# VHH binders against Protein HIGH CHLOROPHYLL FLUORESCENCE PHENOTYPE 244, chloroplastic (HCF244): the designs that were tried, part 27

Target 1, 331 residues: Protein HIGH CHLOROPHYLL FLUORESCENCE PHENOTYPE 244, chloroplastic (HCF244), of Arabidopsis thaliana (Mouse-ear cress) (o65502)
Amino acid sequence: SAAAVNLAPGTPVRPTSILVVGATGTLGRQIVRRALDEGYDVRCLVRPRPAPADFLRDWGATVVNADLSKPETIPATLVGIHTVIDCATGRPEEPIKTVDWEGKVALIQCAKAMGIQKYVFYSIHNCDKHPEVPLMEIKYCTEKFLQESGLNHITIRLCGFMQGLIGQYAVPILEEKSVWGTDAPTRVAYMDTQDIARLTLIALRNEKINGKLLTFAGPRAWTTQEVITLCERLAGQDANVTTVPVSVLRVTRQLTRFFQWTNDVADRLAFSEVLSSDTVFSAPMTETNSLLGVDQKDMVTLEKYLQDYFSNILKKLKDLKAQSKQSDIYF
Below, E stands for the ipSAE of ESMFold2; O stands for the ipSAE of OpenDDE; V2 stands for 0.75 times the mean of E and O plus 0.25 times the DockQ between their complexes.

## First folded at step 12 (VHH; framework vhh_lunsekimig_d3)

Design r5 (from q6 with D103G; at its last look DockQ between E and O 0.65; V2 from the best seeds 0.53)
Fold by ESMFold2, look of step 12:
Structure r5 (fold): chain B 331 residues (1-331), chain A 118 residues (1-118)
Amino acid sequence: as target 1 above (331 residues)
Amino acid sequence: EVQLVESGGGVVQPGGSLRLSCAASGFTFDYYDLGWYRQAAGIERELIAFITYGDYTNYVDSVKGRFTISRDNSENTMYLQMNSLRAEDTGLYYCAADSWYEGSFDHWGQGTLVTVSS
């Protein structure tokens, strides 16, 4: 009747053994970097590439090649893995297709069959309310599939990445190029991907989160015009804004950069219509912050994110100009 | 640990081209400015080009139009394409990184030598 435990030889899986899918993407690379910094054993699933993602190995991660569109490649990637963090999305130049759904299903089914202890899935805020948008439909169907699978999971709905705003607005305004505006009233609570990574790993370590649906929203929801105005102020330049109705944006790629998940004209059109019909892409964070034990003040604001970006550019421009003036001196 | 490793230097004729690479480890580019410095014999390093997240770039006047800085986020690597090389471009080329919090370049590679000679 002693409390002795027989630990016969086997292949136990360490709780720190993590597979990151989509590891080179905007969010995925932050997840990998943060997890390595926190001492996790990180394996990265990457597609075979002409230029392999050697930087992940240089960081100390293990890199395995697989393609979700080829389900037979998946099982080997999961050997010895405790947790899967699924950051995968389609390539920017490819439309969202049935194979993206089939690959996700295969990954989840294989994870269940191989005894993966936790599966983290990133979804989109309000995806259940926009079945007319193919990307949102796929995300919502995946949420339901996970729920039905019996796999221990965490679903995290996202609102938007601050990183996406740099290329869409900050840089073109600095370069005095045109930026696209819209009359849409929709507000988005952008979050820094570093904060998303931090909160994800906190959630991962909390067993009370298992099976829950969380929404991660930034500290403030912003319209496109408010973002443009902030960039104008910080750059010290008026933007050259081409304002178009949402209905005209269906042939433009700029709205898809909020999520960096699709390049398909049809998906851009459908998502543009969501922006005109949904007034707030945000969620109250009080309960989420309390559950995770984090303080809203610790999240970077869009103002701070952009101020740092612009301030550092101005410092570098001053340095370049000083060196150019020195080179032009005649004695 | 933030590390930068340059490659691609060599000997080239005037008017020729080289492509330098800088592989970054221990950080993602999102919170760093990246730059190329050049050091000729007997003078201080000079910033010749920088690139930020979103591909904002700028150059010192002496290389503008001849050099192009770029980066590949999926490989965490920065490049310097050097065309129409001149003898005064000879020197040791350093990759550098500057966190937004510091406001100055505080991480450096070991340099790669470019020699433009006939």
Scores: ipSAE 0.645, ipTM 0.866, lowest interface PAE 1.2, mean pLDDT 81
Fold by OpenDDE, look of step 12:
Structure r5 (fold): chain B 331 residues (1-331), chain A 118 residues (1-118)
Amino acid sequence: as target 1 above (331 residues)
Amino acid sequence: EVQLVESGGGVVQPGGSLRLSCAASGFTFDYYDLGWYRQAAGIERELIAFITYGDYTNYVDSVKGRFTISRDNSENTMYLQMNSLRAEDTGLYYCAADSWYEGSFDHWGQGTLVTVSS
């Protein structure tokens, strides 16, 4: 019998009540969709926008307007919520400290004060090993803060999203645009966000996972070069790869740090440096899979993901070409 | 349920411009390939432009350089900017959506009529 947690004396909070923060993001959308499909009552915290995220409402979620950069807007969003799933990440144009630190600290504090029963936080794999990267440092600090808060929580460290590779490599290759390659031997075990969402919700239901740190990793770790090569093969064309030496990136980072306006660039470059290291952003999933009762075979591979993507595009291209030829005959 | 609603059609003179919109609902918009079809009188429906997940775009030759397909994932809306319209562009224009998992356009709007006439 899932004990109804009373936020206020007399108002039972349903265990199925979830607040998703960052619901409009790549991962957040998948969390919302999956949660709704599984029968959860989903509330989405969304920044005020001229055009409301109507798709979330169309899916059956409730949308509440709030801003992590405005802590005073947070408490109202937590009323009647059992579980918070925090998928929010600062936008590149926003100071990392405001949203990813101050905002999240406020959210966690508010969650504690409001009697939230479960808190899921998405972090980054090996964030503790890269204090020189601002985002990594903030993520690690947030992990600690969450742990110290006393909230029942699950921290999930992620390695990377497959979906990000489409815009970064697949599309540029198809368009014969330059892609940025690094000679960095860094390997990333990219994961499908749908699988992340699926596993998250499974983890959410498992009380044995409370207070644990999990790492979600894809089935294989990939270098940038390997990803590019795979895209080339699937696209049937060579990429225009501009390789930037790691040494140049480091120098550039040092130079950019002197300019306040380039802090964002410097921070991004810092992240790239991590990607240029011999670090492997991967984790064995055997224990996690066992704990969650899932099979590794059910996880989408990057090969399959990209193959499907390119196959779809090539088919459409063929259709366009075929139609173009037909139209020329009738004139 | 996936819904696609086209708007922006109308009557325009040759050389004129129109902007079509397709409002989408009932699905994760950003994971779908989107396309514009048109059907002229007596002619089969034809794909004229598409935009994939990741914003890869391509066009049929007859509209290349004149039409621009775009999408706004935040608004769940796809657009077709049509410039330098010609009489041969006259037809019913359909918005289509394709899950990149299926590899085919499976969802269609009701269409919006574009008439290019002097």
Scores: ipSAE 0.344, ipTM 0.771, lowest interface PAE 1.4, mean pLDDT 86
ESMFold2 (binder alone), look of step 12: mean pLDDT 78; pTM 0.778

Design r6 (from q6 with Y101R; at its last look DockQ between E and O 0.58; V2 from the best seeds 0.57)
Fold by OpenDDE, look of step 12:
Structure r6 (fold): chain B 331 residues (1-331), chain A 118 residues (1-118)
Amino acid sequence: as target 1 above (331 residues)
Amino acid sequence: EVQLVESGGGVVQPGGSLRLSCAASGFTFDYYDLGWYRQAAGIERELIAFITYGDYTNYVDSVKGRFTISRDNSENTMYLQMNSLRAEDTGLYYCAADSWREDSFDHWGQGTLVTVSS
């Protein structure tokens, strides 16, 4: 029986009070930064860590320690909160069900009980079409649960983050390390997390979007091969690509399911299988942009994103080389 | 406001080790490229190591194999592990941050002094 912390009837909750769950994550930190910049009072739900996320405090946010895997820690974090923005995702080492389902359910229930006025949930594009993928299934179930909760909410389905591509492809190519490629024709409309944050806060302020399902997608959908090729071009070098056939991934998944300890691996592989399908993770943004009053031209393209990244690196490399030559002259 | 605060400098004997830290605040740390510069007496400030978003690292030749740059995004801190220090490593060490996505924001700390002397 979760003791309904009876917030004393009458303490006015400020509409600018936001709790960000998953504040230390790739998207969460952008939400926090953007919200603070826009004048919101931001509270961050952060897992207890030996080293606290001090950067959030330095930004001007408050930090509260809680854990979605420990539902009893959640109610206290919601006191005085108007809006919850849920950016949390389970870590790869954690069971998906614990954080992404049980924890989220607890959070939503608690939010409802505490009288939260707005709830933003990040989901995955086409999650309803991939019940075979545990994360997709959980995301879709969470969407439904949130809808049924009666909370005023916005569900935002995402296609993918540009930021993940740097570590996955750009850096390995620069370091002449092996890159894992798939022959899967799957296309993903990657989006910049800063743009996601910007659009989220715009959506948050628009009451017409309450109860809506939005999909945020980048301007173009990319295959893995196209991304690799782009990185190669920008880096000025060829990638060492190890292509894993989708068929092998499927077999591996089946084999890994027999081993309990590999369930996490199997779940991850399941996600990769979705990427192996002729599925396009993209959505037209015309209606969304119109609804939010934003221009597609203001969105960062993957090409520009990677171009800037590589250009900057190449400049630094040139500087290092130039300095190395100079040092050789003095010694 | 972007702030960078260096620490860990000091006096060390040749062959010794130091670890420099750069605490960053006022910006989204993980999306910035970070670097260490040093300035020896009578010499222009030079880039000696950098770490980009995604943790790509590179070094000037004179410090390769001896220095290691790293970052902890959860702590908004960059590090420079300096091993096998030499007299020529003496100088003021600066932490720097720049946005690779936009115009190069050159943000600098105040520096920390490293003195390698017998």
Scores: ipSAE 0.436, ipTM 0.810, lowest interface PAE 1.2, mean pLDDT 86
Fold by ESMFold2, look of step 12:
Structure r6 (fold): chain B 331 residues (1-331), chain A 118 residues (1-118)
Amino acid sequence: as target 1 above (331 residues)
Amino acid sequence: EVQLVESGGGVVQPGGSLRLSCAASGFTFDYYDLGWYRQAAGIERELIAFITYGDYTNYVDSVKGRFTISRDNSENTMYLQMNSLRAEDTGLYYCAADSWREDSFDHWGQGTLVTVSS
């Protein structure tokens, strides 16, 4: 690309030309929005689709079509790019090996060959401890591949997104529908994707982070029951909870929503054993916050996130003069 | 620049259907709740339907069962499917978005006219 811009050596100037892979996803669109707001030249890699992601172009990003399952489409997307931010994950309906392994390997190899100066990869916390879960094994193998490649990189392990909890718990409770509960002791430190995007852009500008593995964890780790209880309080009504033994969860699709993984039955079976353990998807953030120069108080808590969500619904219901059975939201 | 752009209004016969669209520029719907408002001549603008992040929806009684609000984050667009239209549905239809996460500022479309007439 004749318009490519590089970070000048020896200056504190941030990289200006970035490629975001997975740009229409829950995290990816936050990365793109934030990067554009911070003045980056953003290119978005998207799969060919009937609706060609025109909103990304409207924002001022450029859009290129490629499919990680078809490696021959990748090299053209990297021309003139300084930094790659890889937010891509496989869709629930497709094999994780094709996108999450073969596609990642091809992307990293192309990035090395094209002289990409920094590569940001998102992984999963505890992926090194659960080789029985195929996606975790693939994420860990990809971490190792990236480390051995010689490519300048940052690996960021994630614990979970707050956004997933709205569809799984908040909305069904508002609609008076059943939610799935479990007594499993597993805890997750959910983080808002806006905070993940902010921290990512801070990290990529800091040369002391190059080559490091970071874990981004939300301010507090929560069990499923604690999340349900919080939503009940904020919605002003009891949830219709079906408590399910972990063994029943092993064969259901509910597991994939927890990490936005595939619906593959083998993945669900393997992950159910992780849920039956006392595993914690959280990490201390003191070192990470110090490295990034951020204060944990600036990160949104799950309580605030959900309070804001429910409070705005109350405003809308008042404006609508909602039916009496919705008055339970007025807490 | 943040804005909402409406389309799809027009003239229809009673019992007919229209589909309104509202496309967002400069933001995604992740932290917004979206609504459609209707303004008939000489009447205050009134909220008739809203949709939240996660697709919780609610409607004023006069349009329940006839109108369906929806959103598509991948197209950055909200829709209102209006079926079984009646003369009292005539008016300007505005889309609106308000943030539930940041400083709240309302975003309004310019309005699209729906006329239901024989």
Scores: ipSAE 0.692, ipTM 0.884, lowest interface PAE 1.0, mean pLDDT 80
ESMFold2 (binder alone), look of step 12: mean pLDDT 79; pTM 0.784

## First folded at step 13 (VHH; framework vhh_lunsekimig_d3)

Design s1 (from r1 with T28V; at its last look DockQ between E and O 0.72; V2 from the best seeds 0.00; counts 0 for: grease 24.4 > 24.2)
Fold by ESMFold2, look of step 13:
Structure s1 (fold): chain B 331 residues (1-331), chain A 118 residues (1-118)
Amino acid sequence: as target 1 above (331 residues)
Amino acid sequence: EVQLVESGGGVVQPGGSLRLSCAASGFVFDYYDLGWYRQAAGIERELIAFITYGDYTNYVDSVKGRFTISRDNSENTMYLQMNSLRAEDTGLYYCAADSWHEDSFDHWGQGTLVTVSS
C-alpha cells in the first residue's frame, strides 16, 4: 500500500511522539540526539539514499524514508505523530523552490489534515526584509502559509550556526588556504546548534509559546573580519584573506544584469549584497529567554566554541609532532 | 549506549591496502576530534591521524601520503584508508573520539588488528 494510514478522529496520539524532518542534517542530528536523551519517542524522516541511517536506529529512533521533493511519500511519515520538528533544507543540487517551498507546503498541509498537534518551523532572521533573496522570500512565505493554515505552530528564526564557521574560516586558516572576507559591517549572532536544540525542546513543552514567532540569536553579533581575527588569534597564524570591497561587488552585480545572465546568478549577487550590507542578524534575547525560562549566560559564546575547537587541534598537532620523532627513533 | 566499534583489520602483504572503519553510536561527532591510534606489541598507543568537525586532518610523518582519514556524518562513521602498507604498520588500530569539552567523556574502540607480512 502507498496510502498513508490516517488516524481516526478521537484516537489519542502520544504527546512525546516526535517526527524530525531533516534528521541527518547539522541541526537535525542535534535535535534527534537531544530529544532521545530527554525521553521522547523519535521518528526520523530520512531520504532513501544512499544509506539506511543505521546510526539513528542504533540511537533508539525509528527511521522512515521520505523525500519532501516527492509529496506522495509524506503522509505515511505522520501516522501517530504528535509534533513535527522541521529541520529540512534543500540539497545544493536541488531547486530551492521544490524542496523549501513546495515540499514544505505539502508537509504542512498533510500535518494539518492528519491532526498534528504542533509544528516547529525554522526560518531566517530578517527574511521579511529581503524579498530579493529567493531563500528569504520562501522562508517568509512559508511563515505566512503556516500562520494561515490554522496549524498550531512555533516559528523559530535563526541567525546562523557556529558550526558553519568551522568550514568557512577555521579550517581554511589552519590549512593556510584563502578565505573570503569583506569590509562590510554586516553582523551575525551565531548560535551553537546544541543550544538551538535545547531551546527548541524547552519551547516545545511550553504551551504559552504556541503560535509565537521566536528569534534565536547568539550572545554576540560578529562581523566577518572579527571572526577571521578571532580564528587567526586562536590558530596562532595569519589568514590569507581575499577581501572583496563592497564597491567591487556592486560593479559585478550591474555587469551581470547587462549581460542577460540567468536569475540564479542575479539572485546569488543579490544575496551577496545582503551579506555585504550593514544589516544586523541579531535580536535581543531578553523576552525569548523569559518566555523559555532560560538564562543567556548558559549559552555557548563564539569565543568559547572556537577556543575549544582550536585548543584541541593544537594539542593533537603537538602529539603528532612528538610521535613523529618517536616513530623515527623506533623504526 | 555510547560506543565505538572498529572493523576492517586483517592480514595483508607489504605494499597492499586496507580500509578500517569506526562506527559510532550514541553521540554526534560535532564536539569531537576523531582519531586513529596504533599500538605495536609491547609499546604505548600512538596517535597516527586525526580529523575534526569540518574535516581538518593531520598525520604522523610515518604515514603521511599513505594513509587517509575521513568521515561520513550521514553514516556516523570514520574511516582510515591505508595504502602502501609496510611491516612496521603492523599493530592494533584503535579509533577514538576526543571531546572539545573539558567535562565530556572521551570514547575509545576495542581495536582491530592489522598484520602486514608475506
Scores: ipSAE 0.651, ipTM 0.871, lowest interface PAE 1.2, mean pLDDT 80
Fold by OpenDDE, look of step 13:
Formats: C-alpha cells, sequence, structure tokens
Structure s1 (fold): chain B 331 residues (1-331), chain A 118 residues (1-118)
C-alpha cells in the first residue's frame, strides 16, 4: 500500500515545475534545454554516478539522484513537481525488465500517488505490432499501464532519431570502417531530437492533447541503404557495407536466448529483427501538426541534417589541410 | 549563454605531456562539433584538432600521433591529450564549438597558455 503522500493541502505546485527522467540521454538533454529556454523549472532525475552531470546544473536545472531500478529513491524526486517527462530508456547492459518495466511502473505509481498533474511518456511507433521484441512489448505494456493509472498523460510514439545515424553510418563511412547493415526493406521516418523536444513542449501546453496517443515521425521514411547512399554521396566516398542476413540474426538470437548473460545481446538482436521486417516506421503527421499548430516545413529533413553534418566536416578538413600545407612551405 | 572554459595549460619541458580540458555550458554539448585551436606568438590562430558529433576526429599534420582529442558528453567536457611536446607547440590554446549553423566555429573560450621550454 504505497502511502499516498498527500502533499499537504496548500503547497501550490507550480505548473512550470517539470521533472525530466533520462535527462542525460540524447532526447532528455534536448527536453531539458528546451524546457529551460521556455522558462520552465526543470528538475532532472539522474542516476548516481561518479560524474555528477554538472552541465545540467550549469544550464539552470536542479539535479536529483535517483535510480529507476531502485523504486524507493523515486518518491522524493517528485515532491513539488507538476509534470513528469519520461525520456528514460534502459542501457543495453541493463536488464530491460528492471528499468523499462519495473522502474517505469514504479515511477508511474509514484507519480499518481504524489498527485502529478501531467505525465509524458515516450514510446515506440508500432510497438503494439511487435510483441516478439522485448522492448516493444514493454513499451506497449507501459502505455497501457499509464492509461489505466488515471494520470493525465500524453504518450508519444517515436520512429527514430537522426542523431543515431551519425554514429551508425556517417562516422564509420568517414573513417572507412565497416558499416553494418541489413537487407531489410524497413523504412524509418527519423526525426531530429530538437524537433521532438519542441513538439513535446507544445503538446505539453495543449490541454486538448491530454490522454492522447501521438506519433512523431520525420518528413520521410528511409531504408538503411538509402541512408548509407546518402552518407556516401555527402562524404564523397564509398562505404564498406557488411550485410548481415536477417536469417542469421534470427538464429543468433535464438541461440543467445539460452544464455542468461546474453539477454542483452538477444534483446538487441530482437530490435534488429524489427528492422529486418517490411515494416514501415512512419506515420502521417498532418493531424498531429494540425493539433499542435505546427508546420511540417519547420521540421528538419534527414538530407539537410546530414548535409550540414558532412559539410561542416569537409570544411574543417580543408582548414586542417590548408594549414598543414602552409606549414610545410615554411619548413 | 554558451561558455567554454579551458584549463590544464602550463609550462612543460620538451618531450613532456599535458592534458587540456574544456568545460562547456549553455548548449547541448553532445550535438556540437568541437575543436582546439592554438595561437603562437606572431602567428595566426590555427585549427589543430576537431571532434564531431559521433566522435569523428582529425588533426593537423604537425600534431598527428602526438595529440589526441576526446570528449565526455556526460560531463560536457572536451580534452586534448598532448604528448611529446615540442617548443613549436608553445602558444595559447583555444577551445571552440560549432553549432552547425555557421561556416566556422562560432564559440570560443578564453584560452589556456601552453609553454614548452627547456
Amino acid sequence: as target 1 above (331 residues)
Amino acid sequence: EVQLVESGGGVVQPGGSLRLSCAASGFVFDYYDLGWYRQAAGIERELIAFITYGDYTNYVDSVKGRFTISRDNSENTMYLQMNSLRAEDTGLYYCAADSWHEDSFDHWGQGTLVTVSS
């Protein structure tokens, strides 16, 4: 019986008070920064770590130490909070069930008990269609749990981050390293995390969105091959692509499931299987854009995002080379 | 406001090592390209190393194999490990950040002095 810590009738919780869970992650950082820029009072839930994530404090956020894997640490973080934005995802080295399920359930329960007025949860597009993928199943279950909790909430399903493509494809291509790809025709409508953050905060302020499920998708859905080709073009060099057959991934997953210590690998492989399906991770944004009062044209395209990335690199390389040539002339 | 603060400079003998740090604030650090510049006396400031989002790195030829640029996104800090220092490495070292919106680095620190002398 989680004692409903009734915040004493009388301490007014400011509507601008936000707790960001997963504040140090790729998306979480953008949420924190955007929220601060917009004048919110931001508290960040950060796992205890040797490096105390001082950059969040430097931005003007408050940092509180807690761990979703330790539910007893959660209630204290919610004191005086109006809104929770849950951007947290378990690390590959962590059991998915502990952080992404048990921890999230605890967080939602605590939020309800503490009288949180708004809860934003990030899920995955088509998670309901892929129960075979543990993370997808957990995300879908969390959606349902949140719905059943009675909390005022917004669930946002995401398709993918443009930022993830840099480490996966762009940098390896630049470094002439092997790029791992699948021959799967899966298409993903990648989105810039900055746009996700922007849209999230817009959604947060719109009371008509309460209780709704939204899907945020980029302007175009891309195959892995299309992304690689785009990177090759922009980098001016060919990729060393190693294609792993989906069949091999499936067999490997089955084998790894027999070993408890390889669950993380199995889970990762499961995600890869989703990428091997004919599934399109995209959604029409017309209704969402209308609801939020935003224009699709304001969203960054993957082409522009990668073009800017590579253009900057090429410029820097030219600068380095030019300087090296000048130094060689004088010596 | 974007802030970059360098530290770790000092006096070192030829062949010695230094590690420079650049503490960044006021922006989403992990999405920026970062770089180190140096300026020797009477010489124009020069780019010597950069690290991009995703940790792609490159160096000017004169420091290749001796200097290593790195970043810790969890701490919003960039580093420059300088080994086998030479007299010609003497100068003011600047941390720089690139927001991708301009053609060049658009944010600079105040610099830290590195002196390599016998």
Scores: ipSAE 0.616, ipTM 0.887, lowest interface PAE 0.8, mean pLDDT 87
ESMFold2 (binder alone), look of step 13: mean pLDDT 79; pTM 0.784

Design s2 (from r1 with T28I; at its last look DockQ between E and O 0.78; V2 from the best seeds 0.60)
Fold by ESMFold2, look of step 13:
Structure s2 (fold): chain B 331 residues (1-331), chain A 118 residues (1-118)
Amino acid sequence: as target 1 above (331 residues)
Amino acid sequence: EVQLVESGGGVVQPGGSLRLSCAASGFIFDYYDLGWYRQAAGIERELIAFITYGDYTNYVDSVKGRFTISRDNSENTMYLQMNSLRAEDTGLYYCAADSWHEDSFDHWGQGTLVTVSS
């Protein structure tokens, strides 16, 4: 592929040189790990912290410190970088506008000024339809800002992570703890973050994708009740479900667990408006799969994802039970 | 690229405590199921505790209430806190990790020796 230039003229940057922003997050870790496995030179932008991100260095990534809320720290992180993969989101303690808007604007402006050749931005499906949700509004505004920036970019809207369903439903059911349900009709096409990472790296290498807005959706959209029922069946246990109206959920901590990448109070209140709609968080993947050269059958289904999770646990429980019986016999 | 390194074994008196550590590298620690196995002389290696993606835990009956498995994803380290140790707990302790789409642990550490001194 063609050399990239974000240095003085005549000093090319390798296409394998990637900066991952938000590298310690659920998706960011997957991106870093997979990119390293595929032979990329990975740099991770990590905020200064008392405990360093040593696991990223142990994997073979380079770690640089910067804070998106402090724009002067950004330019040095971009030297020698061809591609930025932006997985960052704000922590619940931080103002959403500072991290997810002002920080993103600064990062995109620096990336343009430094000659970054490709910028991958993760957004949220239907963000253009829910301006009342602050995070969705900011994601949509960032999409538009990126489109107008002149950066070569890929925008990927996400629907939801299968990984979040393990903590929300699977584990509490196994532990016989309460699970929060809802009467909401909203459906979400969850995707395994491993598949998101795989598709992202495929998209990164494909110039036909440059400048496009894609939605990565899992193979089927699920309601909360359908997910709970699936977990009950696979665990062989009935869930202890507390079902509440969506209006009650708007003021509780349970609301943020439906969309695990947000913890802001205002976002939790506004997400009840999304849950009250008959919205489907899914998109047809035929065009995306064709563009990426992938087959839908290669994507993990939620059924398979959860079946593998529960089957592995059930096997381990069988092994523990057999070993307990053996020890009882001899003692 | 997966590496698991146990530490924290040693000699303790009956009723004593030890904490074993398993430092992991080369995989996304959070996304794996992890376990501790014990091998006593003349006995097959046995699963004694596991912790899944999502932090579901379980234990063999002989260690329930005495041993606690945990992990620190920021340190890529799994722990086994062993309290009220007994002579029967003597053995070589291994940590293991597997992708949870497989039914066996694919990766093993070298083992750390725990001796409950008589």
Scores: ipSAE 0.518, ipTM 0.833, lowest interface PAE 1.8, mean pLDDT 80
Fold by OpenDDE, look of step 13:
Structure s2 (fold): chain B 331 residues (1-331), chain A 118 residues (1-118)
Amino acid sequence: as target 1 above (331 residues)
Amino acid sequence: EVQLVESGGGVVQPGGSLRLSCAASGFIFDYYDLGWYRQAAGIERELIAFITYGDYTNYVDSVKGRFTISRDNSENTMYLQMNSLRAEDTGLYYCAADSWHEDSFDHWGQGTLVTVSS
């Protein structure tokens, strides 16, 4: 029976006090930065690292060391917190169950016990439709758990990050490395994490959104092939695409499940299988935009995002080449 | 405010090695393109290496195979490993950061001096 530390009723928790879990991640950083810019008091839950996440402190956030895999470390991080924004995801090398389930359950329970006033949870679009994918199942279960907890909460389902496409497609194409793709017709409405952060904070301030499930989706859903083609066009280079048949992925997944040490690989493959399905990871944003009072036109398109990325690189390359030519003339 | 602070410069003999560091603050480090410039005496500042979001790297020809640019996003630090240093590598080395929205590097450090002399 974890003794409910009755925080003495006396110190009013400021509504501007936010704890960001997963603050060092791709999305978490954007949440922290946006929240600070908007005047929030931000505390970051960070796993102990040999090198502290000093950049968060430099931004003006407070850093507290805790680990979701160590539930006993969680309560102290919630003292004086009004809002929790949970954008943490387990690392591929970590068991999904430990961080994404047990840790999240502990966090939610602790948040309830500590009297947290608002809880934001990031989930995955269509997670309820893919119980065969461990991460999807866990995300869906967490949604339910959060709903049952009685916490005032917002669940935000995400489709995908534009930022992930850079490492997966853009850089390999530029480096003339193999790009791994599936022939699956899966479409994903990728979103810029900055937009996700922006919309999240808007949602946070809207009391009408309390208890709601929202889906954030980009302006267009893309196949892997379409993304690759776009990158090829923007890079001015052809991609070396290695297509892995979905059938091979399924067989590999089945084989890897027999080995405990390959669970991580199996889980990754499972995710790949979802991406290989005819599933569309997109949702209409009309209602969400209306609720949040935002305009779809303000959302970054994938075309613009990648265009800016490649244009910048090409310019830098030109500068490097120009300088190299000049040096050759003087020698 | 964006801040870039270089370190690791010094005097080294030809053929020697140095590792430069650039500590960054005031921005989301992993979303920025980063680069190293150098300026020799009497010569214009030149871009010698850059690393983008996603860790795409490229180099000026004169340093290819000798210099390696890298970044640690967890530490908000960029590095330049310089091997097989030559006298012509002598100069003030600047760390630079660029947002995707700008056409050029717009943030600069104060520089660190690298002297290659026998």
Scores: ipSAE 0.574, ipTM 0.878, lowest interface PAE 0.9, mean pLDDT 87
ESMFold2 (binder alone), look of step 13: mean pLDDT 79; pTM 0.784

